# VHH binders against Bark storage protein B (BSP): the designs that were tried, part 2

Target 1, 288 residues: Bark storage protein B (BSP), of Populus deltoides (Eastern poplar) (Eastern cottonwood) (q09117)
Amino acid sequence: AHLRLGLVFTSDNNERALQDSGLYSPDSEDSSVDIAGRRFHSGTLNGSSIVYVKTGSHSVNMATTLQILLARFSIHGVIYFGNAGSLDKKTMVPGDVSVPQAVAFTGVCNWKKFRSEKGKLVFGDFNYPENGENLLGTVEYEKIKMFSPSEAPKEVFWLPITKSWYNAATEALKDMKLRKCYSDECLPGEPKVVFGSKSSTSDFYVRNKAYGDFLNDNFDAKTADTTSASVALTSLSNEKLFVVFQGVSNVAGETSSNSRVSYLASYNAFLAATKFINSIPTPRLACE

## First folded at step 4 (VHH)

Design g17 (from a15c with N99H; framework vhh_7aqx_2)
Fold by ESMFold2-Fast, scan of step 4:
Structure g17 (fold): chain B 288 residues (1-288), chain A 125 residues (1-125)
Amino acid sequence: as target 1 above (288 residues)
Amino acid sequence: QVQLQESGGGLVQAGGSLRLSCTTSGRTFSDYAFSWFRQAPGEEREFVGAISSWGGSTDYADSVKGRFTISRDNAKNTFYLQMNSLKTEDTAVYYCAAHPRWGFTSINPQEYDYWGQGTQVTVSS
């Protein structure tokens, strides 16, 4: 098929989920292409034509790999699946899959001088240290500049998931059963798909409960990762449809990452992504 | 969709060996993860061993690890449980099960959509 869906993920655990599924079939023995040290695989996922690539973690690896994918292959839209930490255990816990409605970079900041005037900040103050004289100054969250072919550059904070694909995902996954157990490890509750959340991306891991609570309280962010806003920015900059599936592997600052739970989260995110992919039609070039 | 049928059960002396087979019909065999479960009288079904749809990754219950081996033959639409060094405690009805969703294996019986009818294994002292 001429137009394909781009399936992107960062890690060996994500790739293992794809491989363990048995649902991927390469187009041929020679259907992979190496570009800039990255391997792009052309094939079908449960009958749907895709190109998949393992990008590496963090914003730059994702952005550069995804840009190569979009520039070198005929991609209709981008599906990301991966892992995230929960910022609110009342809404989602390990094993759940988050389908966010919007994502933002929370790691792009101005670090202001000691004793900077307050009230000039666009986004909330973050004060290190909390007690006494703040010699480290104030950290201010910034909007980022987004470039695209059809519009003048603009500054954005929240990067919206493609509305049509977000809606299609909510319909396709509304009654989806996720995996509860891996080997001898089982989740304490039944995992579920959670829709409509906002997600936070930084090039650092959010493993501090106070900061996770801050993101939830001030940004209404329910998950944190190192990748999803980079997927969003790169896709929007190329005017491509995209959707994000996040398997919850931990609660920020409260639970240690367990390798089996992390793999289960990866696998549940993969299941959600696959069900979505199989729910949308593959675009074709119309021939007369 | 898929139907499962066990064979190879019977009476064996302790220390002996048996090979159980599970033959499948219907949907593509390679799409499924397969597991063996057993049920002794008055007990719940317990996990014995599993083999994934991907490459044949295997998992075993601690009580059978090192004695039992699970394998699959995709060309014959059959998977197997080779049982060695059998103990009287291994006496049970053995069930084969298939999980169609993504070839991921589970020790939890409720995650399996398809089951065989069971085959009796009796180990005498």
Scores: ipSAE 0.000, ipTM 0.144, lowest interface PAE 16.3, mean pLDDT 82

Design g20 (from a15c with N99E; framework vhh_7aqx_2)
Fold by ESMFold2-Fast, scan of step 4:
Structure g20 (fold): chain B 288 residues (1-288), chain A 125 residues (1-125)
Amino acid sequence: as target 1 above (288 residues)
Amino acid sequence: QVQLQESGGGLVQAGGSLRLSCTTSGRTFSDYAFSWFRQAPGEEREFVGAISSWGGSTDYADSVKGRFTISRDNAKNTFYLQMNSLKTEDTAVYYCAAEPRWGFTSINPQEYDYWGQGTQVTVSS
């Protein structure tokens, strides 16, 4: 007897990486179930028992899908893989995989006033992590209230990845090979796994270099996505183990990566997630 | 790590068939993706076909698709290239290659750490 691992991702590109790998084997021809328009697949990933689901992007789709997963299936912990943008090309570049140690919502804020005399939207003051000036007027970043069964509700900004799983991922992935080329397009350098960064989640894409630089300089965030903090909040609220793998598909403010680089990033994130899943002991029921 | 050794090369007439084998020694055969490359005189090594680490997923160069089939036998630590409807332009030294990665392999020779010695295939008109 054992629990399953939950494998979650947002997009068709992420699902294509899983399918193209040939590593997933369904338990049977009847091993999928549809709940609230989402399809949950029960099977094995190179021998490890999982349930996987494509959630859709952004905070609500992820939180809703993940809560259904955790409520309807016996899940030991949550593994997320997906794409992210780099906020610091000295730290990581397209093709790399980020394994963050903490994630935060940076898209939840109180917008108090415009800085422009004419009421036009311009950057201005901000309050977090420390007081300063931006060009959006007075913007105050908000903490999120976190509910869980074992403790009183609290306000949190940084959401920590499960320490034991973060450490296990660091050990399991230190020597892994990532994919460098896809369809005659090769990355300029060897892709690598980067550990210990902080990540920014918002319900908008950070494609603007000025805002990307702002997040790096003021929050020490190295990646940006639309999902990871929602994975973290939902997992922590359910007191479930979790870990996040982000394939870097672009650099904020640079020309858009082509579709092959985006797929390569998805594939490398999938490889990292799979290596981690196969490295942890088979989850057991508490009395076993 | 892994060592690779090709066999099955030779001289065949156009329209004929030939099967290449690549026997490998290593403790983790099932963890490797395998590919066949070929090199004609004066040319760079070009991709022919590939099979993923756990089998089932195959990829082929457009020039050989429908004529060549790659397969693996994990129990024998061997993978194969079945070549049918051979053409004179298929004449080349054929190399087997391995990379310790999950999923599909690369079409780029630079991605491979392990190579066989090569076996000559000559297709006469």
Scores: ipSAE 0.000, ipTM 0.273, lowest interface PAE 12.6, mean pLDDT 83

Design g21 (from a15c with G103A F104Y; framework vhh_7aqx_2)
Fold by ESMFold2-Fast, scan of step 4:
Structure g21 (fold): chain B 288 residues (1-288), chain A 125 residues (1-125)
Amino acid sequence: as target 1 above (288 residues)
Amino acid sequence: QVQLQESGGGLVQAGGSLRLSCTTSGRTFSDYAFSWFRQAPGEEREFVGAISSWGGSTDYADSVKGRFTISRDNAKNTFYLQMNSLKTEDTAVYYCAANPRWAYTSINPQEYDYWGQGTQVTVSS
């Protein structure tokens, strides 16, 4: 039987949201363990037994930290909360929370030789630079190989969120009221939870509108981050339940870096994760 | 939700060519990965080829690699299987399939929710 839920996130803002909530209680005064420079905290979140860890951003930091968590602690399943950029402001805007149904690596690619080409490329090909001159060649997006204990290795692009936990999140978070204001900074509209979108993960930030539009148009990706696909791949490889909550902190290509909105997005993602955790049966602790 | 319809099957002599088409109706064509499977009499359904939603990734069974090519035309909501250098062993009912949940290619029939009714391909000696 698994004893705890693993709660993972990447940044100081995410940890600050957890601490500011007042919902976390350490198991004891010595309830943290340092492993490979990462600090793992054992405690309860609103009564549910968890281990939480701040992983750092980008795919390798997440994958390495999550594998340590799963190998060293008895974890029933993984809940990720963090920040993401919106790739489609008609679907979601800063302050909203995305609960994706699938995530993919969009930063794993073959960089092909230069071709003299103008205008549109074949679907799935990308000119760099963007305007069709193809000066640095064409990018072809790749699948990733996934290993697991119970089946042969396979090549996959979309990594599915655990269906039962995705469905449980959909039910638990429908009609959820998110936070609109922080320190007298308020979102212009009422933030909402958006379900069923696809998410893009790369080790670069999508701050270019044309590339964000490309991901939306060609992959139907609605959010971009640096970690969600690493959560998915590592969890699936270990055959662990997992779910992802993304607080929207910006729109790709827009230059408004607002630290309070970013924190509010982190906090709303944390609220969604907590509501989900409270809604699922808590694994019983093994008898001492 | 999504309906798939095959066309282009028929009788052809060994060494000949056929192009199968699969036309989709309803939902957004560009969101889906597509595949072709085949089933010979008395055999299980076998993977033939697949194309990702972004078109940049294709997979083929070893038995057809170099002879068959899968492609898609998003403007026509249609995808194709170009079959060259046909062999008598290629005789089967060919099914097209769509994966509405995942944009990636898959060789696993369980990952495809929508299937056509099949089209017969017969290759004579």
Scores: ipSAE 0.000, ipTM 0.122, lowest interface PAE 18.6, mean pLDDT 82

Design g22 (from a15c with G103S; framework vhh_7aqx_2)
Fold by ESMFold2-Fast, scan of step 4:
Structure g22 (fold): chain B 288 residues (1-288), chain A 125 residues (1-125)
Amino acid sequence: as target 1 above (288 residues)
Amino acid sequence: QVQLQESGGGLVQAGGSLRLSCTTSGRTFSDYAFSWFRQAPGEEREFVGAISSWGGSTDYADSVKGRFTISRDNAKNTFYLQMNSLKTEDTAVYYCAANPRWSFTSINPQEYDYWGQGTQVTVSS
């Protein structure tokens, strides 16, 4: 008897990276099951037993799919790989892989009264926001209430990655060579694995430089995505080990997002996740 | 700010050749990926071809593959579209476009921040 590792990701590009690798082998029997419109795949990844699932984008799709995974399968821990935007190009650039130490929801907010009592919305001739004013008030970021079987509910902002798995990832990936080129397209510099950053999750994409700079300056967040804090909250609530690998596909505020860069970022994140998975011992039951 | 200027458009007979040039201003030329798009009357802008900031990677629309070649000359801050075996269906306004640095080639017009004003190419039978 042994536990499997749960491998989760959101998109078709992430799934293509897994499939294109040729490293996944489905189990000979019962290799997939459909639950609530989601397909869970049981097999091995370069020899390690996994269940993988494509969750769909954004926090709710991830949370619901991951909870099904953890409730219906014997999962030792959760490995996420996916895409993220860089909030600081001095720290990381497209093609790099971020392994954060902590993630937080930055899209859960109270939009409060403006400081000057000017929390109002005015749109001119129905061509918003070009011909109107948005004075929606002051944004205040909220903590999330976290439930778990072993502790009283508590409010948390930063959701820490499992320390043992974060440390294992830093050791396994410290000298890792990532892919610089995909097809005929090559990154300008050598991509690298960046450890120890903090990551921002929201259900909107951070494509605005001013907001990205705000997240970096005020939260010390180096990456932004739509998923990682949902992985963290769901895993911690179920008292499961987890780790996150983010392939950097763009810089927030620049229009440098591109299908090949996005795929290369997905592929590098997948390679990092796979090397981590193959570095940890085969999961075992406590009484084995 | 990057400014793009097309040249080399005109009237050619079907089966002929034409070379378009796009000249950019400033020191950022080597950092940008460049592309050509075209727009026929009454149609959306469509991708034609692109070249990466590293100069070695090119992408083409299926309709022009094997007939058109994109290239760049960093010393002249110019990139080119060599159009061979022209067809009447190639008649369009041709636009050059630039992505900010850190970008690969893209087929999506929305991913380009900087555009030329366009140059007319007319292919007559």
Scores: ipSAE 0.000, ipTM 0.116, lowest interface PAE 16.9, mean pLDDT 81

Design g23 (from a15c with R27F G103D; framework vhh_7aqx_2)
Fold by ESMFold2-Fast, scan of step 4:
Structure g23 (fold): chain B 288 residues (1-288), chain A 125 residues (1-125)
Amino acid sequence: as target 1 above (288 residues)
Amino acid sequence: QVQLQESGGGLVQAGGSLRLSCTTSGFTFSDYAFSWFRQAPGEEREFVGAISSWGGSTDYADSVKGRFTISRDNAKNTFYLQMNSLKTEDTAVYYCAANPRWDFTSINPQEYDYWGQGTQVTVSS
């Protein structure tokens, strides 16, 4: 089978959402292959031919797995669904799905020497002019170098989602109603799809309200995760179409004890991804 | 305005068959998942069966599996509950419900935004 959509996600909750949907049908032959310890599944999702893979969390696991996918399979474009934390509960809360317009790495930094005496790092010094008071040093965010077949390498901070697929997603998911309940428990509000946000990716979890507020205030980032910028960089480097769906599972600075909310976030992100897949003109494979 | 209207209820003898219909208006039928719930006298409203928005996934309560079949007709904006081998314990008011939440099946009443008025099904011994 030649043309497929690549469906990528990081966790068991994401995979469980896909399996619980009942929409995935494995190919009758060669439905999975193991490459470098990763299992790639070939089949159909609601009539669309896909290869899906569970990548593991954090930037390196996503990037290496996605590069294997793109190098070993004929992939038309990449759809990511997964979980993220909200950086602004005024715009989105647990259960919501974010469809970002751009993502950036916010975990790649230069830690610079400052005035030399030991002291405490102050958040006000992040990306601010040096004021001589932070004795531990200044943390400065770095751009990432992006390689591609068609262009000279360039330094980029914001990685844009494919414009055509972002626009298709905004139309397909307009007024979409998301799952509110899991088992006998329901979210307090109506979950919604939020478009046009920016997302922050780092290899650490943003569980600190002050840092979350810093990312929102200084980068206009509305969600934080460990993978979306890796999806973006790898897809852009291979000149592949891609789109990202983030189910909001927590709010930065608030500890969620409810694993059902995390599953609802995974499921809602999966629903959004599936509705998007149904809306795009994607060729079906002739056989399994 | 969104409306759901049940029809096909009535009195039937045990072992008989009955087909309920739910005709809908005021929304795009193909975008919705649909279900049937029932409420017997003195009992809570319980799930009977559901069909997903794309029509390929169905779910049933254990008490009706093998006897009831849910189906949909997008051209008629109508979905159905075919009830076979009816038992006296199937006596209840049957409600149709529509779920705009892009859920493939749901047993939770809270996920259904639109409800019919209910139709009485009485199964005599």
Scores: ipSAE 0.000, ipTM 0.345, lowest interface PAE 10.7, mean pLDDT 83

Design g24 (from a15c with F104Y T105D; framework vhh_7aqx_2)
Fold by ESMFold2-Fast, scan of step 4:
Structure g24 (fold): chain B 288 residues (1-288), chain A 125 residues (1-125)
Amino acid sequence: as target 1 above (288 residues)
Amino acid sequence: QVQLQESGGGLVQAGGSLRLSCTTSGRTFSDYAFSWFRQAPGEEREFVGAISSWGGSTDYADSVKGRFTISRDNAKNTFYLQMNSLKTEDTAVYYCAANPRWGYDSINPQEYDYWGQGTQVTVSS
């Protein structure tokens, strides 16, 4: 049987990057299947056999769609590309692509009672700081229970990217040139691929500078998104190889990012994912 | 919850200007980021531009950048789209939209919870 690579992403911008590339070619027959309102596309990406699907954002949409993909198609492993916010502009800026080594859910926690009845947690944009006390220190982060066929259930915080695929990605993407310009505007610096970071996933957007700084300082997390840990948990639970490519579309707490920069980040993440996919030998079982 | 009401649409010649207004209900105005979308006949709604909840940051679609400007007046619970150097391809129904997420900005119409009813802008050659 032929095994395909699964390519997943969340948004219309991510799909537009794939479409605009001109690198995807649908299979001549049975090129798409609709399952539970989701459209799964079978074809080749620059010659490599894939199934791709747009999952929708946030953890549940990703997990549900990815589980359908893995249950209904013969998938060797999962490649995710999408957008993320940088939590440390000294390591990466908009246009860059992050290839994390591990991801974690940072949106699963016990919210402890304020010490004072007058206590307050202020939510806000990093570019409009609020007055008052930010009581983030009262929050206790939880581990996630992970199930898999070969191991007893265990509690984990960091979800590791498949070591062999992470290593393959570092080799495949060395010296890679990313897109610097969209329309007549260009990024101020040369975009780069950043390897080995840790990433934070939550079902809320990290746009609060104090919280972004907290994640960087306390978890050494360099990017934040709404999906990567869901990709990791679902893939690990199914004992599937996986890798994550994050296009940096903004710096958490800065609002200078726009739709063009978001598209450029999506496109660069797509280019990185494609180069990785084309570098991977696809295992084949004997066809009978 | 937020209620949105557009005004200021109409007929204008190519090269002309129009200013659209979106008036919102009270208490939540400062908490919201606001966006403008447009829909031409037979097309889907497309992003035009956005302004953050404090009014400091703006984003625009490439097709309108340099020609359109978004602003807000917190005292009047109103935000505006100043449209200059109008082209015939700017002809559309213009919708204002609100997102309660702090500083959140999205080009996808599906991610907005609150919408106005729309105002027609027609640009003649």
Scores: ipSAE 0.000, ipTM 0.099, lowest interface PAE 21.5, mean pLDDT 81

Design g25 (from a15c with S106E; framework vhh_7aqx_2)
Fold by ESMFold2-Fast, scan of step 4:
Structure g25 (fold): chain B 288 residues (1-288), chain A 125 residues (1-125)
Amino acid sequence: as target 1 above (288 residues)
Amino acid sequence: QVQLQESGGGLVQAGGSLRLSCTTSGRTFSDYAFSWFRQAPGEEREFVGAISSWGGSTDYADSVKGRFTISRDNAKNTFYLQMNSLKTEDTAVYYCAANPRWGFTEINPQEYDYWGQGTQVTVSS
């Protein structure tokens, strides 16, 4: 039997990009399967056999849905496309597509006492508590424990994208032309694919410029989202190939998202994912 | 740098059919979205139909829906407009257009970077 590629994304905008493309053809009228309230679609994407699912945002929705996909279907590898915020407008701006080389969770941390030597991050609404100041203090970023069938559990911070698929993506997407306009809304510059960046995942949106700058300055992270590290951890834990395509929808803390720019970002990420999928050889089972 | 050339225009009687072709050059044909526009004497260019870079999406002007079909052949670097049930109101110069930046169809002429020189279609009563 042929192995399928798993195509995962989180949002209605991502699904609209896939639907608007007209590239997806279901295997049959009954080719969708509902598992734990999630709908998995079996079909072809421009001739390549896939299973796709809309996962919902944030780490738990992604990890749970992706684990169901990998446990219940014969999946060769995982392709994620979705949206992200830029943390460095010198490297990428709205409409661009980031193909990161590594991703990390930056939302798993310990809070340290006030008076720590390292700088403080202040975010959230103001509050006048009865006793003292509402200060967040200094944070210590944690490694996470990764389990896999063939290795002892280990502590990791950076989760690397599969080297072979990262390299295949860089070759397939060289000089790729991306969409600039959606009806009457156009990007100010020509969108581009950016390779080799690092990406930050947390279960909160990075809408604060100071925090975004902190992630860029201290982690060399160029994008922030709520799901990419969950894709990475779940794929690596299952020893599956994976790659991530992030459409840049805003500059974190500096520009507001709007629905047309977010859709353009989703669509450009979808275009990149599709070109990658159509560039790799059709996987087959060794024993048929 | 991309050149577009229309062919297949001419004289046809009302109720007849014509197929217009637009031939392009280059290794990037499959990345382009394509469209057809037309211009009657004394009028602005109007949208006729468009096809996405992968052929999965098509759009048509209301005046031609059900009569005209746009298609593409990536192996021949050519795209087509099949015109059926022609009316005298379809008389115009037909232009093909291409946009290398776009996967989607668009109806605004300003969104296309490359244009052919046009081919005359005349529908007699």
Scores: ipSAE 0.000, ipTM 0.140, lowest interface PAE 16.4, mean pLDDT 82

Design g27 (from a15c with T105Y; framework vhh_7aqx_2)
Fold by ESMFold2-Fast, scan of step 4:
Structure g27 (fold): chain B 288 residues (1-288), chain A 125 residues (1-125)
Amino acid sequence: as target 1 above (288 residues)
Amino acid sequence: QVQLQESGGGLVQAGGSLRLSCTTSGRTFSDYAFSWFRQAPGEEREFVGAISSWGGSTDYADSVKGRFTISRDNAKNTFYLQMNSLKTEDTAVYYCAANPRWGFYSINPQEYDYWGQGTQVTVSS
């Protein structure tokens, strides 16, 4: 069988970036198939053979859709592009693209009772420390169990991106020029690709600056999203190559949402993913 | 730096089998995709087959599909080409190749940075 690259993303904005690029060409016959309410598109992206699918947001939608993709199509490896929030504005800002080296679930936890002597949980009205007291108690982050065909199940926290694809991405995207403007709104400075970061995944949005600072300070995480660790776990469980491209759309807890900046972030992540895809051997001749 | 050396070539009758080995020295080769190419007298080097850096999948030229099998042994820094149901048309010098950049293979010999010296395979009628 011929192998294709699987291109996955979560949202309508991500799909719009792909469509607006003009780089996707559907196959002349049987260019799409619907499975479990999801539409899988077969075609070429700037000449490279792919299957792409919009998965929906959050970990379960990503994992379910990606497993269908891997079970029903001959996929060489998985390329994810999407949006993320920056946890460290000194490292990256909206419009930048993060290529993480490792991702982890930070939403799988044991939420411990506040002060065992009283068993009391009290919530404050605060965002920064000066605005009340954090009485939520103690959160203990848990490892997740990973299953794969060739190994016994094991507990893991950090999920590494495929080293060969991470290295290929760093070479392919060196000095890459990203899009700066959408209509009459432009990003300050020059958007850049940032390599080697760690990323946090949870099924909630990190909108609180104190929590974002906590993730940066304690895990050295530079971005937060709702899907990257799900991409990693599903790919690793299937022993498939994968890589993640995150367009930075906001700074967690500080930057107001802006739909045009979010679209630019999606577009830049798409450009990075496309340049990577076009830098590797033709998928129909490639292997894992 | 990686150096490659083929072994296991020789003379075999049509319908027979041979196993070629390619041993690597220097850096451990887990990140490399490996390929076999062959060159008949007066011809250009052509792709035979490949194995990925993860060892999970293989691909073959149409002319050898179903007859040849590639495998790798990461503990020994070695990869193999098992050649079954040999035909006189399989007579060639066989080369092993490695490209560390992509972790993938290419059918284009010019994409490869590291090559073995070649081993002769002769298939008689």
Scores: ipSAE 0.000, ipTM 0.119, lowest interface PAE 19.1, mean pLDDT 82

Design g28 (from a15c with T105E S106G; framework vhh_7aqx_2)
Fold by ESMFold2-Fast, scan of step 4:
Structure g28 (fold): chain B 288 residues (1-288), chain A 125 residues (1-125)
Amino acid sequence: as target 1 above (288 residues)
Amino acid sequence: QVQLQESGGGLVQAGGSLRLSCTTSGRTFSDYAFSWFRQAPGEEREFVGAISSWGGSTDYADSVKGRFTISRDNAKNTFYLQMNSLKTEDTAVYYCAANPRWGFEGINPQEYDYWGQGTQVTVSS
């Protein structure tokens, strides 16, 4: 008789944040269902009815798991929380939570020319000889074809977050306090929620500063991850409400992230998602 | 809008154990993160341990890791500090503190708005 919210995330760290919170209560001892090797858990999160699932990383695992969730359960909308890398440290630093307004695939492209016989690439060099190797700048990003029940297929680059849920998240989280410390590891500044960013999704990790700068400079992308655009495409294709919360765990091109900082990022994203979930009612169906 | 009261302090021999309790009065106990601080004579108030508003996550100062455990009982509106393997340098007035926000803001005393009156712990050699 009631619709549930779908809560999705990719990693063991994300699941550990949920478990460590003590906020999840299963509906019964048998309230989990295994489908295609994925375990779907039905219960409540701080009183709100949800189904949660750990999807695994990267776009295919997310899309496959989310489609199973939407096809097999009565889901009102999808809340994603997870980790991302910052592409602009003046906007976001580790520990912060990004609530993007739009996400795009930056890993779907036509690779027109290869710049080096040894496979090495140079970013942004407009002066590379035209009759020799070409720069990565000749790689053309492609729009994604999006299918939905109510309209003809269309090509889309930016996938917008549901406007009503983005606005609700902005209102619910505007003055939110996030976790600064895990044990003796503390962030250097106060973590904050950053709204209105654009996010980049690819099936490779952006760990190179030059490429991160390229995404920021050319697409105004502030975060990079491996899943958010897959959440968006799958949700939009099923005409489902959705919202994304990204905990910033590193800065692209800087020294490797600390595991405790990564957990803090996961936990802060979870806190943001939970506060959003508690701010919206789960629709109930009328009894006959 | 929460009142805190410590109990369980006293005199104990080195190597012994004590359990401190902090009873809260007010609404929304489950919404608060709780922490313990201590202050030795002539010293500043220092962080000991914390438990999140979500009831599962705990943090400890390096000096007490492996010896002290913090826990909460939402049904009793009470949280605890179990102190094991006590050392003479653990002698201090112990204060409980509450943060009314989601999670907690860190280890600095000025980040906490609500405090108890303190309970004396004396560890003899």
Scores: ipSAE 0.000, ipTM 0.125, lowest interface PAE 18.7, mean pLDDT 81

